# VH-VL binders against q0aze0, part 515

Target 1, 268 residues: q0aze0
Amino acid sequence: MKIILVNNRFKENTEKKAQEIAGQLSALNVEVIIDNGLDEPYAGTVDFIMVLGGDGTMLRAARRYGQRAIPVLGVNMGTVGFLSNIEINELAEYLPLILREEYSLEARMMLEVAVFQQQSLLTRVFCLNELLLRSNSPRMLSFALEISGQKLEPYRGDGLIVSTTTGSTAYSLSAGGPIADPQLDAFIVTPVASHIINKRPLVVSPEREISLHLLEEREAIIGIDGQIKMDFGAENRVLIKRAPHPLLMVNLKAKPFFTSIDRSLQRQ
Short names: E, the ipSAE of ESMFold2; O, the ipSAE of OpenDDE; V2, 0.75 times the mean of E and O plus 0.25 times the DockQ between their complexes.

## First folded at step 25 (VH-VL)

Design TC1 (framework fv_ragifilimab; at its last read DockQ between E and O 0.93; V2 from the best seeds 0.91)
Fold by OpenDDE, last read:
Structure TC1 (fold): chain C 268 residues (1-268), chain A 122 residues (1-122), chain B 113 residues (1-113)
Amino acid sequence: as target 1 above (268 residues)
Amino acid sequence: QVQLVQSGAEVKKPGASVKVSCKGSGYTFTNYWMHWVRQAPGQGLEWIGVINPESGGTKYNQKFKDRATMTVDKSISTAYMELSRLRSDDTAVYYCARGREHETYLGYFDLWGQGTLVTVSS
Amino acid sequence: DIVMTQSPDSLAVSLGERATINCKSSQSVLYEYDNKNYLTWYQQKPGQPPKLLIYWASYRESGVPDRFSGSGSGTDFTLTISSLQAEDVAVYHCQQYYSTPLTFGQGTKLEIK
């Protein structure tokens, strides 16, 4: 068995823990690769990915490895989040199950985000949570939203979020988006401070495609999963669709999502 | 080992074009954005543009948008930067630089080529 | 364009003493979405390309001595060498990558006094 340990690139304690775990796994004749996020993703074949940290680390891992159909386990390192399945202190208990591949998988839809410069593809990113388009100034943006070829009325506001159902509990939630069952595949389109009072979020079929572009010569910013930043101007457009492959999240421990979200909201 | 190796020094006349190459090795060439930065003698660094080796997508500094052309040959892990209509003030050491943040062109550079001196003189 | 201004242009510091280089951006390079400062520092010795020292304003690149540190947020950043060594003689550059075009400071030449 070969396992990738993904730690938080900005937290040394997670790296140290990864090294410790690597030693333990090696003692069990498991091959281990540590991904600290500073280098390119490991290109070789692996059987399992263990993410040590919080939601941010999971998001990074998802972007790096999500298209490879590898089971990904979130191991929480003392942070609050929705993407970890077990706590670090529980790892020893569940390790035998991991090694025997005795776990269930939950498929989570990811976004495929294509960013274009003029008519040429600039880059493609797969992400688990969301894309954020937002103004970099106090002025509202004017941009076009198109869903499966249907051109909506020009949007005016501070920005827009396109998220997965997984991402519904991330920035979309803060912007007033609905909480979605992560077992459901859908796009959530959440306005950010729209000029239209009470502009409602849209829940969109994963079979559809979403396009965004500015209707003015202004500079905006696109953000992805709270970790990727790009410029967005009049010469750019974004195409969002369902990623070809979902992230396969490992379920070792039952986590009642709806009970958990209620608890989380009460803590805020 | 991970490295970027650039082509040799160039001497050009004003109005001519120069094409500098940058070969990456020791890593997956298409996983990193390739930036081009120049440095005039005794001056600071100036960003020219960036290319996504995987998609071929480019983003240029507006200052060079009409004169600089970035390309890649993925088969040989090589990036190219061509600068046309050369002027004397284009005299500089030109660097290719790998962006560490492989998911975006907005990044810092963890790997640099050795530099290519381009001299433009009549 | 975001203008990066370093200060001073040149600095002479005695061996073993603290060296401080400042970098100011014309606008904030802090992105609230990820709460990161898009600022990096390089060291450049004569005849060599720049070498990465600090990224995301305060994180030290692997292999960089502990005496190097980056601090600051928003528009004001500082590179500090706690105890100057002879090998630290170089030009230091700050760079923002908040938005294109990516821009650098004018550089600071650090010498031994």
Scores: ipSAE 0.932, ipTM 0.959, lowest interface PAE 0.5, mean pLDDT 95
Fold by ESMFold2, last read:
Structure TC1 (fold): chain C 268 residues (1-268), chain A 122 residues (1-122), chain B 113 residues (1-113)
Amino acid sequence: as target 1 above (268 residues)
Amino acid sequence: QVQLVQSGAEVKKPGASVKVSCKGSGYTFTNYWMHWVRQAPGQGLEWIGVINPESGGTKYNQKFKDRATMTVDKSISTAYMELSRLRSDDTAVYYCARGREHETYLGYFDLWGQGTLVTVSS
Amino acid sequence: DIVMTQSPDSLAVSLGERATINCKSSQSVLYEYDNKNYLTWYQQKPGQPPKLLIYWASYRESGVPDRFSGSGSGTDFTLTISSLQAEDVAVYHCQQYYSTPLTFGQGTKLEIK
């Protein structure tokens, strides 16, 4: 059995713990590949992915490996998260089940984001939570949103969020979007500081394609999962659709979504 | 061994073009954005642009967009930068550089080619 | 375009002493959504390409000695060499990657007194 153990190079406790766990797994004749985020993604075949850390580390793992249809387990290392299933101090208890592949899977929709420069494809990236379009200056943006070729009335404001249901509890929530059940597949389109009051959040079928471009020359930014940044200007267009494969999240321990959300809201 | 190896020095006349090559080895060529940066004698570094070797998509510094052309040949893990209508102030060392960030061209360079001196003189 | 200004242009420091190089950007290079400063430091010796020292303003690249450190946030950044060694004689460049065009400081030449 071969696994990828994903950690965050910039979080010293996750690097040390990753080495410790890799040693334990190697002693059980499990081949371990450590991915700390600095080197290129492991290209070979693996059976399982274990993510040590919080939601941010899971987001990177999802972007790197989510399209490979490989089980991904989130292991929480002390921060409150929506993407972890077990705590680090429980790993020894659940490890036999992992090795025997005795767990269930939950599918989480991902976005495929295609970014164009002029008329040419610049890059495609995947996204678990959201794409953010926002102004990179004090000036508001004027931009066009198209959904499956249907051109909506222009937006004006600081920007726009296109999220998955998984991303509904991230930036979309802070911008006024709804909390969505992660078992649903949908786009959630949430305006950011809209100058036009009638622009409400939209919930859109995952079968649609969403296109964004600026209507005026302005400095803007695309952000992906709050971690990947790109310039966005009048020469750019972005096309968003459901990714070919969902992220396959491992369930070893029941983790009720709605009570977790309620606790997080009470904390604020 | 992870490295970028560039073509050799060139001497050109004003009005000519130059094409510099950069071969990547020891890593997956298409996983990293390839940048081009130049340095005139005694001067600072100047970013020319970037190419995504997977898509062939490019983004240029506006200063160069009408004269620079970046391409890749994925089959031999090689990037190219061509600069046309050369002037004497294009005399510089031209570097290819690998961006560490996979998913964006907004990044820093963890690997540089050895540099190619291009001299433009009458 | 984000202009990167280094100071001083040239610096002479005795062996074993501290060297400090500053870099100022014309705009903030801190991205609020990841809370990272999009700034990097390179070392460049004569006839060689630049070598990565510090990325995200403060993280040391593998193999770079502990005497090198980066600090600062937003628009003001500092590269510090805590105890200068002979092999540290070089030109040092800062680079922002917050937006294109990617831009570099003009360079700081570090010499031994």
Scores: ipSAE 0.879, ipTM 0.929, lowest interface PAE 0.6, mean pLDDT 92
ESMFold2, look of step 25: ipSAE 0.874; ipTM 0.928
ESMFold2 (binder alone), look of step 25: mean pLDDT 94; pTM 0.962
OpenDDE, look of step 25: ipSAE 0.913; ipTM 0.949
ESMFold2, fold request of step 26: ipSAE 0.874, 0.872, 0.875; ipTM 0.927, 0.925, 0.928
ESMFold2 (binder alone), fold request of step 26: mean pLDDT 95, 95, 95; pTM 0.963, 0.963, 0.964
OpenDDE, fold request of step 26: ipSAE 0.928, 0.928, 0.929; ipTM 0.956, 0.956, 0.957
ESMFold2, last read: ipSAE 0.873, 0.876; ipTM 0.927, 0.929
ESMFold2 (binder alone), last read: mean pLDDT 95, 95, 95; pTM 0.963, 0.963, 0.963
OpenDDE, last read: ipSAE 0.927, 0.931; ipTM 0.956, 0.959

Design TC10 (framework fv_ragifilimab; at its last look DockQ between E and O 0.95; V2 from the best seeds 0.91)
Fold by ESMFold2, look of step 25:
Structure TC10 (fold): chain C 268 residues (1-268), chain A 122 residues (1-122), chain B 113 residues (1-113)
Amino acid sequence: as target 1 above (268 residues)
Amino acid sequence: QVQLVQSGAEVKKPGASVKVSCKGSGYTFTNYWMYWVRQAPGQGLEWIGVINPDSGGIKYNQKFKDRATMTVDKSISTAYMELSRLRSDDTAVYYCARGREHETYLGYFDLWGQGTLVTVSS
Amino acid sequence: DIVMTQSPDSLAVSLGERATINCKSSQSVLYEYDNKNYLTWYQQKPGQPPKLLIYWASYRESGVPDRFSGSGSGTDFTLTISSLQAEDVAVYHCQQYYSTPLTFGQGTKLEIK
């Protein structure tokens, strides 16, 4: 069995703990690859991914490995967010179940984001929470949103968020979007400081294709999962679709979403 | 061994073109953005542009957009930068560099080629 | 374009003494959503390509001696060498990667006094 341990390269406790866990697993004849984010993603076949840290570390793991349909377990090492399942002090208790593959999986929709310059593809990235289009100046943006080729009334404001249901509790919520059950598949389209009163958040079928581009020259940016940043100008457009594969989150310990959302939101 | 190896020095006349190569080895070439940066003698560093070796997508510094052409041959893990209509102030060492961030072109460089001196003189 | 200005242009420091190099950006390179400063320092020894020292303003690259540190946020950044060694004679460059075009400071030449 081969496992990837993902940690946050800026938190020294997670590096130390990853090395300790890798040693313990190696003693059990388990091959371990440590991914601290500094090197390229491991390209070989693996059976399981263990994420040591909070929601931010899970977001990076999802972008790197989420399309491989590999079970991903969030192991909390501090404050509990929305994406961890067990605590680090519980790992020894659950490790036998992990090794015997005795756990359930929860599918979480991901976004596929294609960024273009003119007609040329610059890059394609995956996203667990959201894409943010935002002004990079004091000036508001004027931009077009298309949903499956249907052109909506132009937007004016600071920007727009296109999120998954998992991302509904992240920046989309701060911008006035709804909290969504992460077991639903949908896009949530949330305006940011819209100057047009009639613009409400939209909940959109995951089968739709969403397109964004600027209607006038402005300095803008694209943010992905609050971690990846790109320039966005009048020469750019972005296409957003449901990613081919969901993130497969391991469920070892019950984590009731609805009864814990207030506590989880205070941490976020 | 992770490295970037560039083609050798070139001497050109004004009006000519130069094409510099940069071969990456020891890593997955298409996972990293490839940047081109130049340094005139005794001067600072100047970014020319960046290419995504996987998609072929490019962002140029607008100063060079009409004269620079970046390409990739991923079958041999090699990037190219061609600068046309050379002038004497294009005399510089031309570097390729690899970005650590693979998901964006807004990045910093953890690996540099050895540099290629291009001299433009009549 | 974000203009990066280093000071001083050159600096002479005695062996074992502290060297301080400043870099100022014409606008903030702090991204509020990840709370990171998109600022990097390179060392360039004579006849060599630049070498990564510090990334995200304050994180030391693997293999870089402890005497190197980076600090600052927003528009004002500092590279510090706590105890200068002979091998530290080089030109030092800051670079922003907050937006394209990617830009560098003009460089600071560090010499032994």
Scores: ipSAE 0.872, ipTM 0.926, lowest interface PAE 0.6, mean pLDDT 92
Fold by OpenDDE, look of step 25:
Structure TC10 (fold): chain C 268 residues (1-268), chain A 122 residues (1-122), chain B 113 residues (1-113)
Amino acid sequence: as target 1 above (268 residues)
Amino acid sequence: QVQLVQSGAEVKKPGASVKVSCKGSGYTFTNYWMYWVRQAPGQGLEWIGVINPDSGGIKYNQKFKDRATMTVDKSISTAYMELSRLRSDDTAVYYCARGREHETYLGYFDLWGQGTLVTVSS
Amino acid sequence: DIVMTQSPDSLAVSLGERATINCKSSQSVLYEYDNKNYLTWYQQKPGQPPKLLIYWASYRESGVPDRFSGSGSGTDFTLTISSLQAEDVAVYHCQQYYSTPLTFGQGTKLEIK
């Protein structure tokens, strides 16, 4: 068995723990690769990904490895979040199950975000939470939203969020988006401080495509999972689709989503 | 060994073009944005542009958008930067540099080529 | 464009003494969503390309001696060498990557006094 340990290079405790776990796994004849985010994603075949840290680390891991259809386990290290399944102190208990591949998987839809410069693809990113379009100034943006070829009325506001159901409890929630069942596949399109009063979030089928572009010569930014930043101007266009592969999240421990929402949100 | 190796020094006349190559090795070429930066003698660094070796996506510094052309040949892990209509003030060491951040062109550089001196003189 | 201004242009420091280089951006390079400063420092020795020292304003690149440190946030940043060594003679550059065009400071030449 070969396992990638994903940790956060900016969190010393996660790096230390990764080394410890790597040692333990090696003693069990498990090959271990540690990914702290500094280098390119490991290109070789692996059987399991263990994410040590919080939601941010999981998001990074998802972007790096989600397209490879590898089981991903979130191991919380004392943070509050929605994406970890077990606590670090529970790892020893569940390790035998991991090694025997006795666990269930939950498929979480990811976004495929394509950013264009003029007509050319600038970059493509798969992400677990959301794409954010945001004004880079105190002034509102005017931008076009198109869903499956249907052009909506121009949006005017501070920005827009296109989120997965997984991401519904992230920035979309702060912007007034609905909380979505993570077992549901859908886009959540949440306006950020819309000029139109009572502009409501949209729940959109994952079969549809969403495109965004500015209707004015203004400076904006796009953010992905709150970790990736890009410039966004009139010459840019974003195309959002359902990623061709979901993230396969490992469920070793039952975590009732709806009964834990209040608790989790209260702690944030 | 992870490295970027650039082509040799160039001497050009004003109005001519120069094409500098940069070959990456020891890493996955398409996983890193490739940047071009130049440095005039005794001056600071100036960003020319960036190219995504995988998608071919490009973002230029507006200052160079009409004269600089960046390309890549993925098959040989090589990036190219061509600068046309050369002027004396284009005399500089031209560097290719690898971006540390994989998912965005807004990044810093963890690997540099050795530099290519381009001299433009009458 | 974000203008990066370093100070001083040149600096002479005795061996073993502290060297301080400042870098100011014309606008904030702090991204509120990830709470990171998009600022990096490079060391450039004569005849060589720049070498990455500090990224995200305060994180030291692997292999960089502990005597190098980066600090600051928003628009004001500082590179500090706690105890100058002979091999630290170089030009130091700050760079922002908050937005395009990516821009650098004019560089600071550090010499031994």
Scores: ipSAE 0.910, ipTM 0.948, lowest interface PAE 0.5, mean pLDDT 94
ESMFold2 (binder alone), look of step 25: mean pLDDT 94; pTM 0.961

Design TC11 (framework fv_ragifilimab; at its last look DockQ between E and O 0.94; V2 from the best seeds 0.90)
Fold by OpenDDE, look of step 25:
Order: sequence, then structure tokens, then C-alpha cells
Structure TC11 (fold): chain C 268 residues (1-268), chain A 122 residues (1-122), chain B 113 residues (1-113)
Amino acid sequence: as target 1 above (268 residues)
Amino acid sequence: QVQLVQSGAEVKKPGASVKVSCKGSGYTFTNYWMHWVRQAPGQGLEWIGVINPDSGGTKYNQKFKDRATMTVDKSISTAYMELSRLRSDDTAVYYCARGREHETYLGYFDLWGQGTLVTVSS
Amino acid sequence: DIVMTQSPDSLAVSLGERATINCKSSQSVLYEFDNKNYLTWYQQKPGQPPKLLIYWASYRESGVPDRFSGSGSGTDFTLTISSLQAEDVAVYHCQQYYSTPLTFGQGTKLEIK
């Protein structure tokens, strides 16, 4: 068995823990690769990904490895979040199950975000939570939203969030978006401080495509999972669709989503 | 060994074009944005633009948008930067530089080529 | 464009003494969503390309001696060499990567006094 340990290079405790776990796994004749995010994703074949840290680390891991259809386990290290399944102190207990591949998987839809410069593809990213378009100034943006070729009325506001159901409890929630069942595949399109008071979030089928572009010469930015930043101007276009592969999240420990919502949100 | 190797020095006349190459090795070429930066003699660094070696997507400094062309040949892990309509103030050392951040062109550079001196003189 | 201004342009420091280089951005390079400063420092020796020293304003690149440190946030940043060594003679550059075009300071030449 070969396992990638994903940790956060900016958090020393996760690095130390990764080394410790790597040692333990090696003693069990498990090959281990540690990924702290500094280098390119490991290109070799692996059987399991263990994410050490909070939601942020999971999001990064998802972007790096989600397209490879590898089981991903979130191991929380004392943070509050929605994406970890077990606690670090529980790892020893569940390690035998992991090694025997006795676990269930939960498929989580990811976004495929394509950013264009003029007519050329600039980059493509898969992400677990959301794409954010926001103004880079105190002034509102005017931008066009198209869903499956249907042009909506121009949006005017600070920005827009296109989120997965997984991401519904992230920035979309803060912007007034609905909380979505993570077992449901859907886009959540949440306006950010819309000039139109009654502009409501949209729940959109994952079979549809979402396109965004600015209607004016303004400086904006796009954010991906709150971690990746890019400029966005009139010459840019974003195309969002369901990623061809979901993230396969390992479920070792039952975590009732709806019963934990209040607790989780109260801690944030 | 992870490295970027650039083509040799160039001497050009005003109005001519120059094409500098940059070959990456020791890493996955398409996983890193490739930036181009130049440095005039005794001056600071100036960003020219960036290319996604995988998609071929480019973003230029507007100062160079009409004169600079960045391309890549993925098959040989090589990036190219062509600068046209050269003038004397284009005399500089031109660097290719690998962006550390994989997911965005907004990044810092952890790997540099050795530089290519381009001299523009009558 | 974000203008990066370093100070001083040149600096002479005795061996073993502290060297301080400042870098100011015309606007904040702090991204509120990840709470990171999009600022990096390079060291450039004569005839060589720049070498990465500090990234995200305060994180030292692997292999960089501990005497190098970066600090600051928003618009004001500082590169500090706690005890100058002979091999530290170089030009130092700050660079923002908050937005395009990516821009550099004008550089600071550090010499031994």
C-alpha cells in the first residue's frame, strides 16, 4: 500500500505529525509520500490520501489529487470544519481499517473551473468548494451570468459565488447562500451584496454550465476555495461545470451532517 | 537536477526580433507557470509575462503586449519568448523563471534560468 | 500597477552587523481571504539570476540561512539579515504577486562596510 500524507507547510505541528505518521506507516510496510504543498503533486500511483489538518488542507488536497479518484481521508488536528472525518487521536484506532480498505466512500461533486484570456484557455482548476468573483475596488461590478446558454439579467453587486453543495457551508453561507445536503449534487449561485435586494441564490443542476464575464472595464478577482487568487478583467471569461470526477471522501466515522450544523456553525 | 537552461546571448539591430528559449528539466514542465523577466544593465527586474505550459494560455504585461510573444513546446519542455521591434532600451538580460504556485500565475519564482543577454545596438 | 519601492537604494553594513532593507507597496498586497501577503524577496549576486529568499512575506525558502528573515504586512515589508556575512553581498529585490503586472522594487545593493 502507498499513502500520501498531505499536511500544511505553514503549520509546523502538521509537519511533525506527518513525519510521525510516516514513520508508523513505514513500520507497517506502507510506502509513504509526504506532500506539504511546496512541490508539484506526486505523480505516481497511490492507494490512499490522508489529509492532516483542517478544511483548508483538505481543499488543497482535493485540488491537487481529486481528479485521480483516490480515497481521501480528512484527519482533523484540532480545528473546526466540515471536511474532516476523524480526529488525529482516533487515527490509531482506524488505521487497521484503512490498511484493509474497509471503509465507505462518499462522492463529493467538484467544480471544473476554466479561466479564459480572450479566447484562449488560461488555466483549468478542479475545486471542492467554490469559485468567487469579486470586485477589486469599493465599486460594484456589472457582470453577465449565463446558465446553459441562458443569459440572465446582468448582475450588479460586489460579486458572485458559484459553489458546490460541499461548499455551501463555506463562503457561500456567509454570503447568504443556502445550506445544502452534501449528498446532493448541485451548483449554488450566491450573489455577494447584490444591488438588487431581492436577488436570491440559485440552485442549479450539475448538468448545466455556468459562464461569467464582466460587462465593463473593471478590475476584479477570482478566488478559488478562498486560497487561489487570480485577476479577472474584461478580457477574461470563466466557465464552470461539474468536474468529471468527484472527490472520494473516506467515511470511517459516521458524522451526521444536519445534526452537526448548529454545533459547527456556532464554533465559527 | 531541476533546472532551466536558456539559449545563448544575442546581438540584434534596432527593429529586429529576438527569440529566447528556456528548457526545463528535472520536473514536470506543464505543472508550473513559466514567467519571463528582464533586467536592464544596472536596473531592477521587470516582468514581461507568463505562460501556462499546459494550456498555452498567456498573460502579458501591457507594456509588452504588442511586442512580446510567449510560446511553449511541451514535447521538449521548452518555453520561448520572442520580442519584436527591438530598440536600444530592450538591451537586458532576459530570464525565464518558474512560478512556485501551480494553480495561479500570481506567484513568486523558485527557479530561474541562467539568463540570456540581448544587446540591441546600431 | 502596484509600485514597489525599496529603501535604501544602497546599504553598507559591517560584517556581523544587522542589515535592514525595506520594501513598500503602493497598495496593500494582503489578501483578506487567505490572510497572506503576496510579497517575496530575492537575492541576486553579480552575473547570476535572482535567488528566492523569502516568500509570503515571512517564510524562508529551504536552504536559506536563518539569519535571513522577512517581516511586515499590508504595504510595508522588511528583509533583515541579523548578522551580515561576506557571502551576503548582493542586490536584494522585493516583488509583489498580488496582481498583474507582477512588479519588483528597484533593488537594494548591499555591500560590506
Scores: ipSAE 0.911, ipTM 0.949, lowest interface PAE 0.5, mean pLDDT 94
Fold by ESMFold2, look of step 25:
Structure TC11 (fold): chain C 268 residues (1-268), chain A 122 residues (1-122), chain B 113 residues (1-113)
Amino acid sequence: as target 1 above (268 residues)
Amino acid sequence: QVQLVQSGAEVKKPGASVKVSCKGSGYTFTNYWMHWVRQAPGQGLEWIGVINPDSGGTKYNQKFKDRATMTVDKSISTAYMELSRLRSDDTAVYYCARGREHETYLGYFDLWGQGTLVTVSS
Amino acid sequence: DIVMTQSPDSLAVSLGERATINCKSSQSVLYEFDNKNYLTWYQQKPGQPPKLLIYWASYRESGVPDRFSGSGSGTDFTLTISSLQAEDVAVYHCQQYYSTPLTFGQGTKLEIK
């Protein structure tokens, strides 16, 4: 069995713990690859991914490995979040189940985000929580939203969030979007400080394609999962679709979403 | 060994073009954004643009967009930058540089080529 | 375009003494969503390409001596060499990567007195 241990090199304790766990797994004849975020993603075949840390580290793991249909376990090392399943002090208890593959999987929809420069594809990235389009100047944006070729009335305001249901408890919530059950597949489209009174959050079928572009020259930013930043100008367009594969989150310990909402939101 | 190796020095006349190559080795070429930066004698560093070796997509510094063309041949892990309509103030060392960030071109450079001196003289 | 201004343009510092180089951006390079300063420092010796020293304003690259440190946030940044060594003679550049075009400071030449 070969696994990836994902940690965040900017949090010293997660590096130490990753080395400890790698030693324990090696003693059980498990091959271990450590991904601390600095190097390129591991390209080889892997059976399991263990994420040591909070939601931010899970977001990076999802973007790097979520399309590979590999089970991903979130292991909390301090702050309770929405994406961890077990605590670090419980790992020894659950390790036999992990090794025997005795766990269930919860599928979480991801976004596929294609960014264009003029008419050419610039880059394609995956996203677990949300894409943010936001003004990068004191001036409001005027931008177009199209859903499967259907042009909506132009937007004017600070920006727009296109999130997954998993991302409904992240920036989308702060901008006035609904909390969604992460077991649902949907886009949640939430305006940011809209100047247009009738622009309500939309819940959209995951089978739709969402397109964004500016209607006039302005400095804007695309943000992805609060961690990836790009320029966005009049020469750019974004196309958003459901990603080909969901993130497969490991469920070892019952962690009911609805009864944990208050605790998890207090940490945002 | 992880490295970027550039083509050799060039001497050009005003009005000509130059094409500088940059071969990446020891890493997955298509996983990293490739940037081009130049440095005129006695002057600072100036960003020319960036190319995504996976998609071929480019962004240019507006100063160069009419004269610079960046391309890649990913089958040989090589990036190219061509600068046309050369003039004397294009005399500089031209560098390729690898962006450490995979998912965005907004990044810093952890690996640089050795540089290619381009001299433009009448 | 974000203009990066370094000060001083050059300085001479005695061996073992502290060297301080400042870099100021024309607008903030702090991104509020990740709380990172999109600012990097490079060292460049004559005839060589730049070498990465400090990224995200304050994180030291692997293999860089611990006498190098970066500090600051928003628009004002500082590179400090706590005890200057002869091998530190170089030009130092700051670079922002908050937005394109990516831009560099004009450079600071550091010499031994």
Scores: ipSAE 0.877, ipTM 0.927, lowest interface PAE 0.6, mean pLDDT 92
ESMFold2 (binder alone), look of step 25: mean pLDDT 95; pTM 0.962

